# Ledger of designs, part 9: VHH binders against Cytidine deaminase 5 (CDA5)

Target 1, 346 residues: Cytidine deaminase 5 (CDA5), of Arabidopsis thaliana (Mouse-ear cress) (q9s7l8)
Amino acid sequence: MAQQYKFVFTAEQAASEGVTDHKKLPKLIRKARNLVKAPSKVGAVGRASSGRFYLGVNVEFKGLLPHFSIHAEQFLIANLALNSEPKLTHLAVSDNGTVFQDPCYDCTRFLKEINNAHQIEILIKNAHGRDGSFKSLESHMPDEFGSESILSAEPSLLLMERDNCLALIDEDSAAGGISSNADLCSFLKLEALKAANKSYAPYRKCPSGVALFCEGEVYAGWYIETVDRTISLGPVQAALVDFIARGEGKGFDKITGAVLVEKKDAKVGQEDTARKLLEKIAAPNCDFKVFHCQEERKDWITGAVLVEKKDAKEGQEGKLLEKIAAPNCDFKVSHCDEELKDWIKL

## First folded at step 20 (VHH)

Design v7 (from u7 with S103K G104N)
Fold by ESMFold2, fold request of step 21:
Structure v7 (fold): chain B 346 residues (1-346), chain A 122 residues (1-122)
Amino acid sequence: as target 1 above (346 residues)
Amino acid sequence: QVQLQESGGGLVQPGGSLRLSCAASGFTFSNYGMSWVRQAPGEGREWVSSISGSGRSTVYADSVKGRFTIARDNVKNTLYLLMDSLKSDDTAVYYCARWTDYKNEFIKYDVWGQGTQVTVSS
């Protein structure tokens, strides 16, 4: 008696579906495609380094521009991020259950934001009846990973744990003094701030997070930026991934509360997009509020832990490979070379 | 018939630990978020911590963050508050409360327990 709306499988659960290794990813593609409610049914199945398997589905919104939509690959990656998966190892995508193809250009750029993206194995199987094979993202699309890619100074860290060390601005914060309503819980504001602190926004430095309320449960997501902002995944869309993945088939019209937290005066603002989307799909008169955050002062930053991992090649020891956040933004350095220390300061 | 009953309070030394329990009955526990709220003598109520229906999302007041842990067991219909590194200003009656709604930026409560006394004294 499997869950009807299941988007995450342990290795054991995947094995009971016939997926005993990564070559069997296609056995889950039908389940993914059956969860799609959009007219075009695209399914994605991914294996994470933890051994868990994830589903992604496309999400479309009638009457809204395509950049509101969520591609199956974006859904999958957001699903991994929301479950703290550090690496995607294998990916299969199909719009018919039979042909498995490369991600499109936009999704390829989205996948490139993942640490270790060059080693993601993508199932390729065409309509001519040949058996499928896995090709690394790098080997299939070398122009995205060649010497031109090496000219970039910024590592891609999409699935790495992070803490942006953000706090609400004083006018939005209870930390600026005791509220006269001290018995009140601002659950969504706090969850949206946590989401903003996990946001991947390395290019324009405008992290943001969204929390949604539905029937005693809270769903959250954060902005996932790409170099081309039109293929970035907005924080509302990422929260809707969480809602779909954990909401057990509930309609968006059951969402009765939402909070966005974004930086004050952000160059890449999310409020208009979030409001337009939620007004279209959420409960009538959904309680939607926007609050603002800012970076904490460095001498007060708490809750960061850097763990250096040496790889097999010494030349990569200066690259940030793993960062974990500690509560309250504490800052810790265990072992770094000078380049990693400079990176942490930013 | 909806009832919440706290237990596990008592007298403890500063730096000590306690675990509070809140037994729920008369409703589908996993469909509701829950909160802990405390009230010190002569003071108003103070929100402590909250947890979503599934238990996936938890939040804490700044005064207890890092020291208290909220948890729930949806099989046993029980809410917990694990309290470590207790301080004298944690002395209060601790109540569990059931969420009814989210409105005007805040969680609203409709059912409260009777409370359990926690006293932190040297």
Scores: ipSAE 0.830, ipTM 0.939, lowest interface PAE 0.6, mean pLDDT 82
Fold by ESMFold2, last read:
Structure v7 (fold): chain B 346 residues (1-346), chain A 122 residues (1-122)
Amino acid sequence: as target 1 above (346 residues)
Amino acid sequence: QVQLQESGGGLVQPGGSLRLSCAASGFTFSNYGMSWVRQAPGEGREWVSSISGSGRSTVYADSVKGRFTIARDNVKNTLYLLMDSLKSDDTAVYYCARWTDYKNEFIKYDVWGQGTQVTVSS
């Protein structure tokens, strides 16, 4: 029997659904839309460079303002990030299963945080067409990807592996406490710290992570910042993507524990937003705690290195996306092509 | 009847490896997170490692990180602790424990095994 709440497909599993190549992405859109619980049913299907296929769905929260919501494209990208996918290659989005449209302006700006965003192929199919065609995201919004925009923009690194080298402040560390607590496991605190260390927050430099507890399982997500802060994805929303993608249809009211880890005195704090959201959707007495972290080293850097084997003329075969994280949390430009070192220096 | 039974303990030389097992019965194993906790002679219990019900999330105490690996097989209803680079400080009775809930930042346990002795000596 097929799993009813599946959001990730291997190439083989997708083939059993009739998706033998990227042109068949529409065959999964019905599954994505059937997983939507919001009144407006928007589905997204993406192919990652690994050959895996991912589903995204819109998520709306009754009684909360729309900016708490998750767009299907945001869901999809968070799903890729949670599964360590380095590249999205093809995307299809539909609110009716037959018409496939470009991402809206806000979702396009969210997608631009991906390092290969200009190469993402978007399925376009109108109601009268018998088939669809793919167009690059760049061709859809050329003003956002113009040569001057590309040349003057810092590389977008959303899906790149990263380690922010954060540690809990001494007040929140179990090791600094009482020896009688040595037998206790702060599972959510540790998972939320791991999530904060994966957080993509290059603009305001306020990474954060959330871990959720439900019936013996843990779900996690991290803050995904965009240039336009208003379309960023909060750490609670990213953790809810994990919950929906792996939770087998469980309701949010089964979430009984949550932890947020964020930087002490963060100028972009997540606590109030997280508390408002969890109070509305989680179990009535959900145990929500906030802990704080800080950077361990001054020589730590926040980005990953893009390795270019040849001039950037397109041709993704030789383009390597690298992330270097040492056990001591140092990230140094020692393995990069000399041309890439120039780019990192700004 | 809910039961946890550890095995695989024994005597090992420093730098050696050992593999502990915890057989679970009487409950749906995959619905519960699990932990390893150890107790050295004359000392209190010390948390070692934990794993979520699906096995997707794992955490380790600083004293064992990089040397120990927690794993589970939800088909065989068995929890494992793979121990490498063993030190004399690792000498203890090792217990597996089942999670019951999460409260006040900590995992709470409701079922414990009887323990298996690990001795690291030359």
Scores: ipSAE 0.823, ipTM 0.937, lowest interface PAE 0.7, mean pLDDT 81
Fold by OpenDDE, last read:
Structure v7 (fold): chain B 346 residues (1-346), chain A 122 residues (1-122)
Amino acid sequence: as target 1 above (346 residues)
Amino acid sequence: QVQLQESGGGLVQPGGSLRLSCAASGFTFSNYGMSWVRQAPGEGREWVSSISGSGRSTVYADSVKGRFTIARDNVKNTLYLLMDSLKSDDTAVYYCARWTDYKNEFIKYDVWGQGTQVTVSS
């Protein structure tokens, strides 16, 4: 039964399916398409640099707008990220199992967020062709899109390991967001935080993570941002990718708990979208909670003395220290009338 | 009957290692998340580590992070706690506990073992 819901194949497992090289990616497309959760059956098959093969499927949610949907390519990429795959090398996408086509415009943009996007090869195969050909992802995008990537001063680092150095703000959770009551487990909160710390949000700096609880199992995902916000994958969507990939066909209606971790006062909040999606698909009694995180202060500064001249305009130095110092940093401001030059000589 | 039974506790020197086991019976072990909780003498219970049903997801208390490893064998119906670099402060009775329903942001426990004594002393 476990074989029916398989989204990740080792090289050996793929070989057993007749996929011995990247040219044979189409042999897994049927498996992908059979796992699609939408009327349109779009499957994606990808080869990772590790040698593993990944399936992507499109997912549509009944009663929700298309922007809640997950494209097969997005699914695949999210699954790569969830499995800490560093690179995607080859990709095949098909909506009918015989023709393999370029990813859609949005998915292409999504793919370009990958650190090795320039190395990704896309399978192109016509219905009458025995053997498809591979082309570079870069060759598919009009030159006009290349310039926007240049404007983003930050390199595309999707699929690279990331630590956003986030900690939970909960005043009551002195010990890393853990309940003071040992009889209560804060597992989801912690997992959501972990996910948030892995979140790819380089543009708007609003990382977020979600953990889902279902029958003793936890599924997690994080926000994957794109230059175009509308193409971004929300943390719930990403968590649902994990759910689908590992849940062995379980229904979303079995999800009884959900936790979102996001930054306080984030410009890009995920709460509303998350709530709407979960209300629609999760168990009616699903407990959804939102917690907030902040960047960890480097605790290496436990004490600081700011020496300022009495007439010194309120400098930004104090504000900087507040941002970088430990929460318990003993910060003292001393005013000296004497020229600081004399203090350095002591 | 649903039962959890801890074993593997003992006396160990600081810096030493122990492996705790929790044998589960009477239920489908893989369908349940599990936790280790410890109680030092005269102190309250302290959460140590938790693991999801499949074992894919694990979390640790800060006090044991980097030293302890929680694992499970769903074929053997056994939960493990590998404890390395043990300290005197790790002295406690260690309990395994089964997850139950998620409510109000917390996972609760419905089944507990009897505990196993771990003593770290020079």
Scores: ipSAE 0.859, ipTM 0.947, lowest interface PAE 0.6, mean pLDDT 88
Fold by OpenDDE, last read:
Structure v7 (fold): chain B 346 residues (1-346), chain A 122 residues (1-122)
Amino acid sequence: as target 1 above (346 residues)
Amino acid sequence: QVQLQESGGGLVQPGGSLRLSCAASGFTFSNYGMSWVRQAPGEGREWVSSISGSGRSTVYADSVKGRFTIARDNVKNTLYLLMDSLKSDDTAVYYCARWTDYKNEFIKYDVWGQGTQVTVSS
């Protein structure tokens, strides 16, 4: 039964399916398409640099607008990220199992967020063609949509390991605290935070993560941002990719808990979208909570001496230290007669 | 009968290591998340670590992070806690507990072991 819901193949497993190299990606397309629980059955097959093969499937949510849907390519990429795959090398996408086409415009943009997007090859195969051919992803879209950030000077680094150095703001919930109801573990909160710390949000700097609880298992995903925010994959969607990939065919209606972690006052908030999606697909009694995070203070400064002129009003430097220093930082101010501006001795 | 049984506790010097085991019986072990909880003398129960049913998700209390490792063998129906760099403050009875439900941010437990004593002393 476990084999029917397989979304990740080792090289050996793939070989057993006749997939011994990237040219044989189409051999897995039927498996991908058979896993689709939507009217339109779009399958994606990708080869990672690790040698593993990944399946992507189109996900549609009944009663929700199309923008909630997950494209097969997005699914695959999210699944790569969830499995800490550093690179995608080859991709094949098909909606009928015989023709392999270019990713759609949105998916192409999504793919271009990958750190090695310039190396990704796409399988193109026509209905009458014996053998498909691979073309570069870069050849499919103008350079302006490449890996360079339009909004930031930072390169696109999707699939690169990331630590956003986020901590929970929650003043009241210590990890491992005992609630009045003898609850001892805020597992989802911590897991969602972990996810948030892996979130790819380089443009608007609004990372977020989601953890889902289902029958003793936790599934997690994070926000995957694109230059165009409308193409971005929400953290719930990403978590659902994890759910589908590992949930062995379980229904979304079995999800009874969910936690979103996002930045306080995030310009791009995920709460409303997350709530709407979960209300539609999760168990009716699904407990959905939102927690907020912030960047961790670099509490590496445990001691500081500010040397300032006698007449200098406690300026901006003291405030800066307050923001970056450990709460127990031994901060001393020394006055000198010389115009020394802002010398900090650690 | 659903049962959890801890073992592996003992006396250890500071800086030492211990491996705790929790043997599960009477239920499908892989379908349940598990946690380690400890109770020091005169103190309340403190959550230590948790692991999902598949073992893919693990979390730790800050007090043990980097020192303790939670693991499970679903074939052997056993939960483990590897404890390194033990401190005097780690002295407690350690319990394994089975997840039952998620409510109001927290995972609840329905089955507990009898506990195993861990004493860290010079």
Scores: ipSAE 0.615, ipTM 0.857, lowest interface PAE 0.9, mean pLDDT 87

Design v7 (from u7 with S103K G104N)
Fold by ESMFold2, look of step 20:
Structure v7 (fold): chain B 346 residues (1-346), chain A 122 residues (1-122)
Amino acid sequence: as target 1 above (346 residues)
Amino acid sequence: QVQLQESGGGLVQPGGSLRLSCAASGFTFSNYGMSWVRQAPGEGREWVSSISGSGRSTVYADSVKGRFTIARDNVKNTLYLLMDSLKSDDTAVYYCARWTDYKNEFIKYDVWGQGTQVTVSS
């Protein structure tokens, strides 16, 4: 029966399409390209480490500048992230179904944000070649893996699961209605906050998330930042990837609600871009709201005794450090807990 | 005839557990998000938890987070609320409600069940 709007394939489903191993990724490219609604039909097909296969398509928005658009490779990576895939292993991209080229310079910098980027295998097949071959992203573009990408102080972690430890600011914090509407739910606000907590924004520290409402379902996406910040993927665009991948062909004009959650006074704000995009593509009466978040107060230690400065007579600081270092204690150092790192040096 | 019918309520001691069910008929269940809403004696209605049509997205009121779990079975057209660690404050009639639209930051409801009584007392 028809698999007309399918963007994710199990290994078994891919095998039924003739994809029994990574060398046969091109057999899905026509399906990807047929899902494209834009005039230029670019398809991407990727294999994740789970063995599942993912499709990506380019998305263009008439009457808007190209930076609102979603490249097929960006779509694919967002699709992986939305499905909690930890690694992309193989990638094939084509705008005609027969020639497979490496991603453009901008897309390669986007791919470099993935923690295993150096090992991503990309199909290369030109028009005059009879066979295609895979080569690693690092092997193809070794100069792109310099100090700012892999060897930087903060490694690229795009597909890694994360929690930014964000909460809505006090004025926005209600989960449901108060007083006369206490029976009502602020569903999109809560989902957009969850999305913001998954956001990959390591360079400017301005995570954000978007939730969209359409016909009883909710779609979400988050800001995905790159080292060259001009090619980052906005949270609205990431939410539209979810909408396209799971929306069963619904038009954007059926989106009737949207929420953006971002940090107060963010240096990289998303509201203007999100509003312009949604005003062009969503339902005429689409209800769009922006709420703000902030970092939660960090816990020092989970399941352990906090390290405190102590009277030298007691010597209790040494005992607390030993308990933190104990091999079987039930404690964790949060990635948000920079204060404890300084104390451990003592 | 669009209908929602709750069941599974009863008398339970503090710390106990219950599972509520909401049977749906007369519509394509998987196309609609659903909510649980409760009404304590002498009080207005209070939102408890919500779930999207596919079941992928769930949210909870702060008063029940960590104790209640919302779930749905789109094959059996049934919504569930699994309630653990029940407190006397949870005593209420529990209703399931079908989403109709999203407006002014809130999910709106168009179909309600008749309710099932949950009583938490010793």
Scores: ipSAE 0.829, ipTM 0.939, lowest interface PAE 0.7, mean pLDDT 81
Fold by OpenDDE, fold request of step 21:
Parts: structure tokens; sequence; C-alpha cells
Structure v7 (fold): chain B 346 residues (1-346), chain A 122 residues (1-122)
């Protein structure tokens, strides 16, 4: 029975299901689709670079607008992120279990945020075809998509580990930490902050994280931003992905606590959306609170050298350093010929 | 009967290490988050670390970050606290506590152990 709610498979586990390589991704599609709790049953199966296989399912929320919904592809990608998977290599998506199609336009754009998006192969299989074919994600994108990606100030780095170096704004916390003088544990707050620190928000620079409490377990997710804001996955949605993936079929109505951590002056706030979603799906008495964070300044960082490849786009590391270092930090950028993306010498 | 029992405390020199254990009985251990809380002489209770039911999520007080590790064995119904690089300020009675509910941003506790004494002294 525990196998029924499995969203992540090791290579060995996948092999036991007959999935020994990427060509056999469709063998898990039934499992994915069976996990869907929506009228439309869309399943996604992905192979990560680690060799693990991930399932994605579409999630719909009764009584909410479609933009609250999670596409199967988004679910899968969020789950990759939650499990610190660095790359997606192969993806199969199906709404009927027999035909495998390209991701929708929105999901394609979402997928393009992944650091190795150009390497992602999508399974295409017709109803009458025994053997599907894999095509590059890039090959399915109209040229117009390429231009928008050029407009992005930052490279697509979704699934790369991030540390946004955020700290809670707490008037009572002298050094940015929760007062150690109390026996009280702000577990959700801390987890939400952790999530916020992992948030992918390169465009609008509004990272956020959410932690959910359910019967002694905590689930967390963070904001995953896309160039098109409307395609972004909110932190609650991401946390719900974690909830679904690990919650063993528990209902959302069992969620009794929730915390959102976001920047105080965020241009893109998540509070309203989070509140609406939680009010609809969580326990009626769910305690939802919003806390604010800011970049933690490390005043001890007074000098730094960033080494980057020639012609490399300004890395996130440099920007981060500018935010966290002392205001008078002597920051220098040096270029190297090696494929070292970014190195910071303090 | 629901019960928590701490062990592993003792006298240790600064820089030393200790491993605390908390044995749980009378309930499904894996269904509950757990915390370590300590109380130094003459001081109030101080939260040290917490771990979710599955053990996937852990949090630490700033005072112990990088030195302490919270872990659990749900098969053995045991909570652990690995304490490295102990300091005199770590001297306290250490308690394990079971989560009950979440309210007003805080985890609440309903079951406590009797505590185990940790003394860090040269």
Amino acid sequence: as target 1 above (346 residues)
Amino acid sequence: QVQLQESGGGLVQPGGSLRLSCAASGFTFSNYGMSWVRQAPGEGREWVSSISGSGRSTVYADSVKGRFTIARDNVKNTLYLLMDSLKSDDTAVYYCARWTDYKNEFIKYDVWGQGTQVTVSS
C-alpha cells in the first residue's frame, strides 16, 4: 500500500517496475495517472541525472481558478527541486496513458528555466506507434521563445542549488536568529525561511518559502519563478507538491498550520495567493502566518574576488555577494579561461 | 502509557562530545515530531533542536548550529542528540518533548521526559 503513493523511484526501484532506461518511462505513466486526484488525469514521468525517476501529477483545486492548478510537469519539476536534483534528462507526459505529447506551451516555458533545458529530451509517442521517439525540448520551441530567454538577465538556473542568504526580520532577534531563550520552537517559520533561501526567483528577486504542518510532519516548498510570471509556481503550490509526494494520501484538510516567508517589500507578494489557496484547501482552523525576510548582511565580508569565465553572464554569486557583503566591501571581478562559472575568493 | 526517557548525559570537558538518547514508548513514535529543550541552572527553558516525524526536517537553535545534530530512529523509537564541541554554556538538563499541535507559530508539547544532566566543565 505504501507503494501506491510513491512519487520518487531509485534506479533499482524503477527497474523493478520494468524501467531500466529512459525508453521505458511510459511504464510508470499509469502509476502517475492513478495518483491524480482530478477529473483530468495527466501524468508525467521524468528521469533525473542522478538516475532516479520522478512522477508528476496535475493538481486541481475545487472552487479555485485554473491558475492555482499545478500541471503534471510543474509538479515533477518542483519535486526535482525539493529533492535537490540537479538535472532533468528525459520527460514523458500523457493524459491518457497511450499517447505521449509535448508539454503544453506554459510547461515548455517552465521547463526552459531548468539549467540543462537544452539537454532535456521529450518522449513523443502516437497511439499506434509501438516505439516513441525522443526529441529535444529545444526543438519544440518556436524561435520566439528563444528571444525571450535572451531577455532574461540571468541564465536559466532552475534546479541549481541556491542560497538567497535571507534572514528573518525579527524585531526581537538581536542577531537575526530566533531568541534562544525560549522553549518555543518556530519550526514552520524556520522551515519556511529555509525554503525561501532555496527559492528560484531570478527575475523579480522576490524569493519566498512556505512550510505546512500536518499531524507531526512538516512539508515545505518555495517560489519557482518563470520569465512569464503567470506560469510561476507559488510557494504554497510547491509545498503542496511536497505534501502530495510525501503525505501518503493525506488530505489537505489535515493541514493545520502554514507559514509564508517572503521579503518585506517584495514587488511580487505571495501572501494573497497563499491565503486564498490555504483557505480553500486547508483545515478550517489552519493557522496561517506571514513573516518577512531580508538579505542577511555579513559585515565580516570586506573583500571578495569573483572569478568568472570570459563572456559569462554575470553570475548569481556576484549579485549575492553585493547583497550580503559589507557595504564597503572591496569586490573585484576577474576572468578566467577555464569553464569555472563562478568562484568567490574571500 | 505515553512516556519519554532521556539518557546519555554526564560530565564532559570543553570541546568534548556527548550523545543523548530519548526512548519513546506508548505511542506511534514516527507520527510525532520531537524536540530537545534544555534548562540551565537558574535559567529558563531553551529550545535546542527539533525534528519532524519522518526525520526529514530538522532545525536548530543558533547557539548549537554546527555543533549539535538531531536524529531519530523510528524503528527503535528513539530520539538522539549528538553534541559536539561542547561548551560550558551547554551545561543544562536536557529534555526531550513530543509535539502535539501547532499554534501561534509555535510547536506545542504535550509529553516530556524527566531530563538528563549535561555538565561541561574543565
Scores: ipSAE 0.826, ipTM 0.938, lowest interface PAE 0.6, mean pLDDT 89
Fold by OpenDDE, fold request of step 21:
Structure v7 (fold): chain B 346 residues (1-346), chain A 122 residues (1-122)
Amino acid sequence: as target 1 above (346 residues)
Amino acid sequence: QVQLQESGGGLVQPGGSLRLSCAASGFTFSNYGMSWVRQAPGEGREWVSSISGSGRSTVYADSVKGRFTIARDNVKNTLYLLMDSLKSDDTAVYYCARWTDYKNEFIKYDVWGQGTQVTVSS
């Protein structure tokens, strides 16, 4: 029975299902689609560089607008991130189990955030085709990815490990304090912070994380930002991906605790969206709390030199250092010239 | 009967190591998160570490981060606390506790062990 709610397959497990290579991805599509609880059953199957196979399913929330929904591709990518997979190599998506199509425009944009997006191959199979064919995701990308992608000086680094170096602002809620109360563990808060530290938010710099409590288990997810903010996956949605993937079919109504960690005065706040979603799907008595974080100042960093190329637009790295370093940190920016190159080589 | 029983405590020198165990009985161990809590003489209870039911998620108090490791064996119905680089300030009675619910920021406990004494002294 446990096999019915499996979203991640080892190479060996996949082989037992007849999936011995990427060409056999369609063999898992039925399993994916059978896991969908929405009326429209979209399944995704992906091969990670580790050799593991991942399933994605679309998630719809009754009574909420479609933008709260999770596409199967988004689900799969979120699950890759949650499992620290560094790369996606092959992807198959189907809404009927026989035809495998290109990802939709939004999902394509979402996929482009992946660090190895140019290497991702998509399965295309027509109803009458026996084996289908793989094409590059890059070939499907419209030439004019909006001016915004060009403006993003930051490389697409989704699925790369991240540490945003965030710390909780509320000193009074320190998990290590001595209390007369027997209830001393701020588990969700700490997990949400961990999630926030893994958050992919390179554009608006508003990382956030969510932890969910359900019957002795904790599920977590983080904000996955895209160039187009409307396509981004919220931290609650990401946490729900974890919940679905590991929860063995448990209902959302069993979620009785939730914590959001986000930056104080974030330009892109997640609280309202998170609250709305949780109010709709979680237990009626779900305890939802929001905590705030900031970049952890490392007082031991008293000096830093940033070496930049002359034409490099003031990189976000300098700003980060200014935030993390000691207030009295001697921070210098040097431009790379021939003399500096020689110095760096020494 | 639901029961937790700690063991593995003792006298150790600073810098030494200990492994605590908590044997669970009378309930489905894997369905519950677990925590270690300690109490030094004359002080209040201090949370040390927690682990989710599956063992996938673990958290630590800042005072023990990098030194202590919480683990569980759901087949053996046993919770563990590996304590390395012990300090005098780690001297306390250590309790294992079962999660019951989450409310108001904190995990709540409904079952406690009797505790095991850990003494770090030269």
Scores: ipSAE 0.855, ipTM 0.950, lowest interface PAE 0.5, mean pLDDT 89
Fold by OpenDDE, look of step 20:
Structure v7 (fold): chain B 346 residues (1-346), chain A 122 residues (1-122)
Amino acid sequence: as target 1 above (346 residues)
Amino acid sequence: QVQLQESGGGLVQPGGSLRLSCAASGFTFSNYGMSWVRQAPGEGREWVSSISGSGRSTVYADSVKGRFTIARDNVKNTLYLLMDSLKSDDTAVYYCARWTDYKNEFIKYDVWGQGTQVTVSS
């Protein structure tokens, strides 16, 4: 039974299915399409740089608007992220199992957020073609959004490991306190925070994470932002990807607990969307809580010395210190006559 | 009958290590999250660590983080707690407990073991 709900394949497992290389990705498309949670059966199959193969499926939620839906490509990317895969190398997408086409416009934009997006090859196969051909993702939409974040100076791209250095604001973050009550563990809160710290939100800087509880298992996901906010994947959606991928066919109605962690007064809040989605799909008695986090101030830098040449123009070093140093940081500038590179001694 | 039974407790010197085991029977072990909880004499129960049914998710109390490791073998129906760098403050009866529900930010337990005594003393 466990094999029926498999979304991740090792190279060996894939080989057992006849997938020995990237050209044979279509052999897994049936498995993907059989796992779709929507009337339209769109399947995605991807090869990761690790040699593993991942499935993506489209997901629609009954009674909710289409913007709550998850595209097969989004599912696949989220599945990669949840499994800490750094790169996607090959992708195949099909809505009928015989024709393999380009990702849709929105999914293409989503894919471009990946750190190695320029290296991703897409399988194109017509109904009458035996093997198809691969083309680069970049060739599909060359003129729009480069792999580099336009809005963020940070080189952080999707599927790269990330730590947002977030901590819970609420004093109740102390897991493991002595209580007279046998109920002592805030498990979901901690898991949601972990997820939030992995969140890809470089543009609006509103990371968030969600943890779901279902029958003794925890599922987690985080906000995956795109330049266009409307294409972003919410933290609940991402958590549901985890749920589908590992939940062995369990229904959403078995979800009885949920926690969202997001920044206080975030410009992009996830609470309303999360609540609406969970109210619709989770158990009627699902306990949903929201907690807030903030960036940990590294107040550990209380002193700094900048060594620079006498003729050096005031660089960006001071600005960096303002961001990372304690407010009372003793900052000194020392001039050196030697051809030494500018450096900061902490 | 649903049952949990702890073992592996004992007397150890500060800085020493112990391995606790919890044998589960009477239910599908892999379908349930599990926790370790300890109780020192005269004190209330203190949560130590939790692990999800699959073992993928683990969490620790701050007091034991970096020193204790929770693990499970779903084939053997056994929960483990590896305790390193033990301190006098770790002296307690250690219980394994099965998850039953989630409510009000907390995991609820419905099945408990009898506990195993851990004493850290010079």
Scores: ipSAE 0.590, ipTM 0.847, lowest interface PAE 1.0, mean pLDDT 86

